# VHH binders against Bark storage protein B (BSP), part 6

Target 1, 288 residues: Bark storage protein B (BSP), of Populus deltoides (Eastern poplar) (Eastern cottonwood) (q09117)
Amino acid sequence: AHLRLGLVFTSDNNERALQDSGLYSPDSEDSSVDIAGRRFHSGTLNGSSIVYVKTGSHSVNMATTLQILLARFSIHGVIYFGNAGSLDKKTMVPGDVSVPQAVAFTGVCNWKKFRSEKGKLVFGDFNYPENGENLLGTVEYEKIKMFSPSEAPKEVFWLPITKSWYNAATEALKDMKLRKCYSDECLPGEPKVVFGSKSSTSDFYVRNKAYGDFLNDNFDAKTADTTSASVALTSLSNEKLFVVFQGVSNVAGETSSNSRVSYLASYNAFLAATKFINSIPTPRLACE

## First folded at step 20 (VHH)

Design F4 (from C5 with S53T N108Y)
Fold by OpenDDE, fold request of step 21:
Structure F4 (fold): chain B 288 residues (1-288), chain A 125 residues (1-125)
Amino acid sequence: as target 1 above (288 residues)
Amino acid sequence: QVQLQESGGGLVQAGGSLRLSCTTSGFTFSDYAMGWFRQAPGEEREFVGAIYTWGGRTDYADSVKGRFTISRDNAKNTFYLQMNSLKTEDTAVYYCAANPRYGYLTEYPREYDYWGQGTQVTVSS
C-alpha cells in the first residue's frame, strides 16, 4: 500500500471546487470517517490517493483537524489549498494562485501599552487626521515556539514551505494556465500562478489597505489569509512535507470580490493543488 | 508551435462506426484536457466530449452518450473519438481542441485555446 496525501481546505467553497471538478473518487461508498465533527474522505484525486477534509476557518480549526488527519491516517504529506487576499495588487490579483515559499503568524503579537516603546507596527502612523492622537499604541510581532519530535523547541517567525515540494511545485506548475471564466463571467486578465511569495496568517482577515501595505512593506508578505501558517506549523511539528496553494480572492483595501471571482480563485487553487498532487511520487509503505 | 491534427473522417452509413484521431504537438499533452467538438451546416459548434489526459476522466454530450467514446494515448500525444451507431444527425465537421487548464473539463469552446482544422464526417441514410 502507498501512503496517502492529505488535502486540506477550510470552506464550503473550496469543497465545491473539488466536487465540481469531478476529479475525486471515493474508495468506497463508506470511505468517510467522522472525527471531532469533521468528515475525512479517503479516495483518489485524479488517480492519486488522498484523504481530504474540510477543516473550517482559522488556525485552530485547521490545526486540530490536520493533527487528527496526521494521527489517524497514513499521510505522507499535506497539501493545502484555499483563499487569500492580495497585499500587492501589482503582483497578484483576484483569480491568481499564490504558491508561497514561507508563511508567518503575523497575528501573534504583543500589543504594547500606550506610549510604550515602539513596536514594528506603530498605530500612530495611521492617525487620521495626521496630527491626531492614537490611543491604541503599538503592536510588536513575536515569534512562536515550534515543537517537533526530533528537535528541541525553537522560536520561529517564518515557517518555510517544504523546500523539496516547493521546488517540485515550481517545476510542475510552471506556466500553468488557470481558469479565467465562470459561466459567462470572466476575469479582466489572464490569471497566473505566482511563486516565491511570503504569506501572512492571522486570526483576522486582512482587508485594511494600510495594514496590508504595512505587511507587504515590512514583511514582504504578498498575501494574507487566516489558515496557511497553521498548516505549516502543524505539518512541521509532525515532520511532514507540506505545500500551500492560495487562490487570490480579493485585494486588501478594495471592494470585496463577488462570489464568482471567489469561486474561481478557489477553483484555480484546487487545480494547482491537483496538478501538483499528480506530479509527485508517493512512497510505498515499508510493509510492501 | 501548438498543432492539432484530426484524421479518420469520411462517409459512413447510418448505424456504422468511425474512429477519429487527433494528433498533437508543441505542448505537453499530459497537462491538457482534450475535447471534441462538431459543427453541422447552419448550426453552432457544439460540445461532443472531452477527456483528461491524466487520469482519463471523460465527459460527453447527452446526444452522444452511449454511442461515442473518447480515449487517449499519452505516449503518442493522441486522443480518439470512437463513434458507434452513427446517425444522420451526427453529420458535421469534427474538431479536436486543447484546454491548457489542467484538470478543468468543460463543454464551453471558449475554454479551449487550441483547435484543429476539423475533419468532415458524413453519415448517409
Scores: ipSAE 0.564, ipTM 0.841, lowest interface PAE 0.8, mean pLDDT 92
Fold by OpenDDE, fold request of step 21:
Structure F4 (fold): chain B 288 residues (1-288), chain A 125 residues (1-125)
Amino acid sequence: as target 1 above (288 residues)
Amino acid sequence: QVQLQESGGGLVQAGGSLRLSCTTSGFTFSDYAMGWFRQAPGEEREFVGAIYTWGGRTDYADSVKGRFTISRDNAKNTFYLQMNSLKTEDTAVYYCAANPRYGYLTEYPREYDYWGQGTQVTVSS
């Protein structure tokens, strides 16, 4: 028997992309399992054996769902696709797919007392119209404790995507053609796959330009979402390979893209994920 | 210049077999899903089948399932339509097309780019 790949995403739109593709085939009519309120689907994605699950948004939902997936199913590795916001419109725009090399929990912070120790994010620096003091004080970003079976817990900020898979993705998705149009709505330019970026994950979606710019400037984060780092942390904690595909749905600080563009981004991320999935060999179980 | 060229069409008796080829140039063949369509006189162009760039997955119209097989040779920038157990109703002009939206299952011609000129397949009773 071959190990399966875990495919995780958050939203109904992501699931819709999977469904609309017609590429998923369940193993059987009863190939779904409900665990802790989540439905896990076993089947094939364009011939590759997978288990997929819609996790819901935010890091805790992703982490708990993914942990169940990894504990209950024979999963070789984890593939995430979902939506993210661009923090740098010069590098990524709606419709593009980002394959980050690393992700971080930028929501893991120490919110400092007013007029106490100065954190990296100083709210007063963002006062309008004039900078000054702000009762919200400052926020210091913290590292997160990462657990793994093979080593002692350690504090980490950046969670790197599995190097081998990242490299494989760069090769597999080279010059990949993404969808430009959905229905009667087309992107202004040709969407592309973007490699090498870092991504910010927090339990809040970043729509604010000032904060988006802050993340970009201080952490070199080019995208922001609510779940990618959770995928990374959970996968690493289970010593599983993982990769992240982010469809860019919007640019922080700008007007939200319409639903079609957002869906297109999701779909493009799905396509990228699918192509990757189909490009990697699936290992056999050790007992086989 | 993008070019798709069908070949292999002709006259065949019912129950016979025919193999169509589509040779492509001017684009990265391996990055495209490829599709076969057909159009009978007075009818709309209809989906026959498609092959994706990865996974070896193929999709077929119900009317040709089990009889037709699509394959591709990326080294030759060519993909094929093997037609077995041909029926008179299979008579049509067959077109090959490229779909840059590989990984997306679609039977709609509008979703495909770069069309060949077509090759006539006639199945006689």
Scores: ipSAE 0.006, ipTM 0.304, lowest interface PAE 11.6, mean pLDDT 90

Design F7 (from A7 with S53P N108Y)
Fold by ESMFold2, last read:
Structure F7 (fold): chain B 288 residues (1-288), chain A 125 residues (1-125)
Amino acid sequence: as target 1 above (288 residues)
Amino acid sequence: QVQLQESGGGLVQAGGSLRLSCTTSGFTFSDYAMGWFRQAPGEEREFVGAIYPWGGRTDYADSVKGRFTISRDNAKNTFYLQMNSLKTEDTAVYYCAANPRYGYLTEYPQEYDYWGQGTQVTVSS
């Protein structure tokens, strides 16, 4: 029926996409408030009532800011958009938008004693020129304990996106055309929305091709970022609906993309988020 | 089938006014941003202006700001260009175009999926 939405993102580029679109209107001159150094903005995004906030980078900043948003504002559900790296160039390239079905922390690990029980990441399998023993041994990926009001804490690895919102996104964004050109640079192909992916979150950037391939091969992860799993964990712990939109800004192992491609990635994630927001029930445009 | 049809072109004296229309069919007009482009002989196609599928945002080329006004009527599937204070430099074939890309305006012809056949505007001195 009635809906007030939280829109969260981490970076200046994400905020600039929102601002450059001209689709956001503040409720009034006094429609923002600062809490813990973050500025929360109340207004409408192309007619849909939202509260948005730039959270700061990485999982702790996102989780902290999102918990403030959920505690201090009347939020029904959470929409995240931001940048991510592709782990599978055949599936996604810069400019595309990923809408994952599930996200996981892949930075919660148990680094095993040398020559003890094997973990999933075996450093010796990555020796060059040939495999063998490696003093760094192996790393096992750990589940995390998720707390919520209505269930006992449970061990989870994959944090599922809200099924009803994921399904709504697949319908609303079907055949969506994305921005192809910016500042006299155009992407070589048509950017697209890719549904159904799994995504890896860690507090380190995955720029290394071998590790990116490992994540893809062992977790079927198509993207990597530093944020999405913290959005998922916080939203699930507060029993809020949520959905994640990732703009692909680079491919792991390839030379870095330029600032224009990074901005296009932010803009395309913003476009997907906005179209989704406008596709679900709209509250009154001018809320006090 | 998708169709864009321009009308309203013709001969006008400098300082005069002309109104172009673009009637559309075969697609959901309210989902598309619309743009006007123009092309003089021997020149590249030039962006004139664009308007969001709905809402209030328009964007114009610097050369026409303040003289041209773009509008649309989603109930009639029609897109307009009001040209005032015309100059001889405005002489060109004018094209309407439809961009399915949500939530931004673009001056790049390659981002428009559908094009009209054009209408000639000639501004005499």
Scores: ipSAE 0.065, ipTM 0.607, lowest interface PAE 7.0, mean pLDDT 89
Fold by ESMFold2, last read:
Structure F7 (fold): chain B 288 residues (1-288), chain A 125 residues (1-125)
Amino acid sequence: as target 1 above (288 residues)
Amino acid sequence: QVQLQESGGGLVQAGGSLRLSCTTSGFTFSDYAMGWFRQAPGEEREFVGAIYPWGGRTDYADSVKGRFTISRDNAKNTFYLQMNSLKTEDTAVYYCAANPRYGYLTEYPQEYDYWGQGTQVTVSS
């Protein structure tokens, strides 16, 4: 036995990218096991030893499944890939891959008493045609308490990606060429990998341009998704290495991309994850 | 200074066989997926087949499947097309091409960065 890498993602389209690549080879024996209604697959991804699982959408499904993965399998670290919306089209457009340095829950909120101390999101700023008061008042964004074995529980907002793995990803993926065309659809430019961003996670999709701009302006968030912060929280709580790869599928406030462009986004996130996985050394068991 | 050079083209009778070679230099051959394309006069380049950088998986156009075989020798930086049971419709200029994009095979010429000069294959009846 040896420590394996955990590859986690939420959706059928993410799984389809892995399957369509032809890079995955299941183990000859015990290639899958079902736990709590999810199928965990053991095998190799282009020669690197992994366990992968499709978790289902959003943070609760991801955190539940990831905790099972970490408790029931010998996992060195966690690789997540999935889709995200861009909050800043000048840095990232559909087809690009974001490798964030930090992620945060932006759906844990305190709705402030009306006309008391102001929260960070002030609904009156977004009244049409003119800003002003309204009865929704303001919302403040809450830190969450993170538990871990090595230190007392602490309040956190930004959940940092594992520095050594972030750095390894920047080296492995620099100048990486991503998939440009699928099924007679080609992206208008060359898709690229973008490093160093911050990312917003919430249980609601950020399709609204004004809210997307608020997140970008107030948190320096470049992407928004529904999952990445749960990967970060669960991995950090278990003191496991982790990294996040986000395929940009849309831009907040713009017309949604078609299904072929959305699949390209999933595929490019998968490609980035795979190249990273193949670039890191086989982990050594503690008892070896 | 990237070079791709096809060889092995020529005149062959229908039903015959021909083997094309593509010798490469100026890039790390084992990092690239490789593809064969062909172009008849007045037509667009047509995908023939492609192979992963490490060998193994291949994809072929339906028109050539079962008759053509693609292989590569990473030690010699060389890429091959074995063409069997040739038909007059296989007459074309054949090009080898290199795709720098990691992890998939593509039939789209726009995704290949480097191209050879082409070699003529003529199948006579």
Scores: ipSAE 0.011, ipTM 0.535, lowest interface PAE 9.0, mean pLDDT 88
Fold by OpenDDE, fold request of step 21:
Structure F7 (fold): chain B 288 residues (1-288), chain A 125 residues (1-125)
Amino acid sequence: as target 1 above (288 residues)
Amino acid sequence: QVQLQESGGGLVQAGGSLRLSCTTSGFTFSDYAMGWFRQAPGEEREFVGAIYPWGGRTDYADSVKGRFTISRDNAKNTFYLQMNSLKTEDTAVYYCAANPRYGYLTEYPQEYDYWGQGTQVTVSS
């Protein structure tokens, strides 16, 4: 049996992008398996062997689904594509695809008691009007405990994308042009692939400008989503290679993009993921 | 310098056939999806069909489906449009265009980077 790539995403729109592309071919009409309420699809993506699964939103759904994928299927690497918000409009706008070099759980925090020890996020700094204390106090960001088979558990904040795959993606997607138009609507500019950024993951979607700016300023996070760090943590815990592709759907603090733009973002993330998948060789099982 | 040059256009009777060619230079032809568009007088440019860089994937406008066939020869950097069962409504200037975007075919002219000058096709009744 040949090893396959795991392709994971969260939403119906992401799945629609995959389906609409016509690039996916199931191994057979019965090549899907239902486990724990998720449907795993075995087939090929433009000739590359994959198993894909829609995980649902947020970290726990992603982690549990991905763990099942890795446990039940012969997966040698994990590719994620999905949607994210831009935290820096100057760097990324809707339609762009981000390939972050690292992701972090910024939702892993200690919410401090009012007037206790000062955390990094001080709600009083964001009062409107300005000045005064805030009963919400402060929040301190924490590291997450990461488990792996080969080493003792360790505390980590940034979860780096697999270096070899990141580099491969950088090469494979260099100067890649992305989809601009859908359903008689075109993006105002040429969408682009952006490398080298860091991403924030939390179980809340960041649409707030002030918090988005805070993340950008303090963590150098350029995108925010609800699942990327879960992909990273799960993959690392299983000692699997992984890479993340984020289609930018919106800008924090701005009006939400329409459904067409959101779909384009999903589609572009999918395209980037597909091109990457097609650029890497699939290893054979050692027993073959 | 990028160049796309259409040829093979002309006058043909309804029900007849014509084969258009598009010769390209100045870019890696095999990496581009290629498309045909046409524009009749007083009308907007419309999608005719497109072909993927290395496969047999093609897409056609409904108006030409079953009558027109698109093919390519990557070794010759040439793109073709075989037009059969031509109708008077097929009269237009035909343009070839190049799309560098990976993984999909598009009917939107905005997504094509390079264009030919066009060749006139006239179908008489």
Scores: ipSAE 0.812, ipTM 0.910, lowest interface PAE 0.6, mean pLDDT 94
Fold by OpenDDE, last read:
Structure F7 (fold): chain B 288 residues (1-288), chain A 125 residues (1-125)
Amino acid sequence: as target 1 above (288 residues)
Amino acid sequence: QVQLQESGGGLVQAGGSLRLSCTTSGFTFSDYAMGWFRQAPGEEREFVGAIYPWGGRTDYADSVKGRFTISRDNAKNTFYLQMNSLKTEDTAVYYCAANPRYGYLTEYPQEYDYWGQGTQVTVSS
């Protein structure tokens, strides 16, 4: 028997992209199972064996669902696709797909007392129209403790995408062209796949330009989402391979994209994920 | 250099059949979805149909569905448009086009990278 790949995403739009593609075929009419309010679907994506599940947004929903996936199914590796915001419009714009090399929980912080120790984020630096003191004080970003079966727990900030899969994705998606048009609307430019970036994950949406710029400037984060780091941490904790594909839906600080652009972003992330999935061999079980 | 060349166009009576061919060179044909478009005088270019590089998956405009069939021969770097039950409204210049995008078929000309010069199809009453 072949091992399967786990395909995880968060939203209805992501699921819609998968469904609209016509590339997914269930193993049977009863090839889905409900666990903890999520439905796990076993089938093939353009010929590749997968189990996919819509997890819901934010870190805990992703982590708990993914852990169930890994515990209950024979999963070789984890592929995530979803939406993210761009923190640097010069690098990525709506419709683009980001394949980050690393992700971090930027919501893991110590919110400091006013006029106490100075953290990295100083709210007073962002006063308008003039900088000065701010009762919100400062925020210090913290590392997260990562657990794994084979080594002692360690404190980490950046969670790297599996190197072998990142490289494979880079090769497989080289010069990949993405979907440009949907529902009689086309993107103004040619969407592209962007490699090598870092991504910020937090349980809040980054729509604020100042904070987006802060993340970009201080952490070199080019995208922000709510779940990528959860995928990474959970996968690493289970010693599973993983990769992340982010469709860019918006730019922090700018007007939100319309529903068509958001869908295109989801769809493009899905396409990238699919192409990657179809490019990698799936190992067989030793008992076969 | 990339080349797409249509052939097989001409004059045909209504109810008749015609087969168009598009021969390609200069790119990896087997990796591209291929499409047919047409443009009548004074009209906008419209989608006719497309075929996926693998498995023979096809998509057609409603106006030609059931009458037109697209196929491809990857060994010959050629794909075809079989047109049956032709109507006067099918009169147009027919263009072949190539789309490198993975995983879907598209009706939007903006998503096709390469185009042929077109071949005239005239259906008389």
Scores: ipSAE 0.815, ipTM 0.910, lowest interface PAE 0.5, mean pLDDT 94

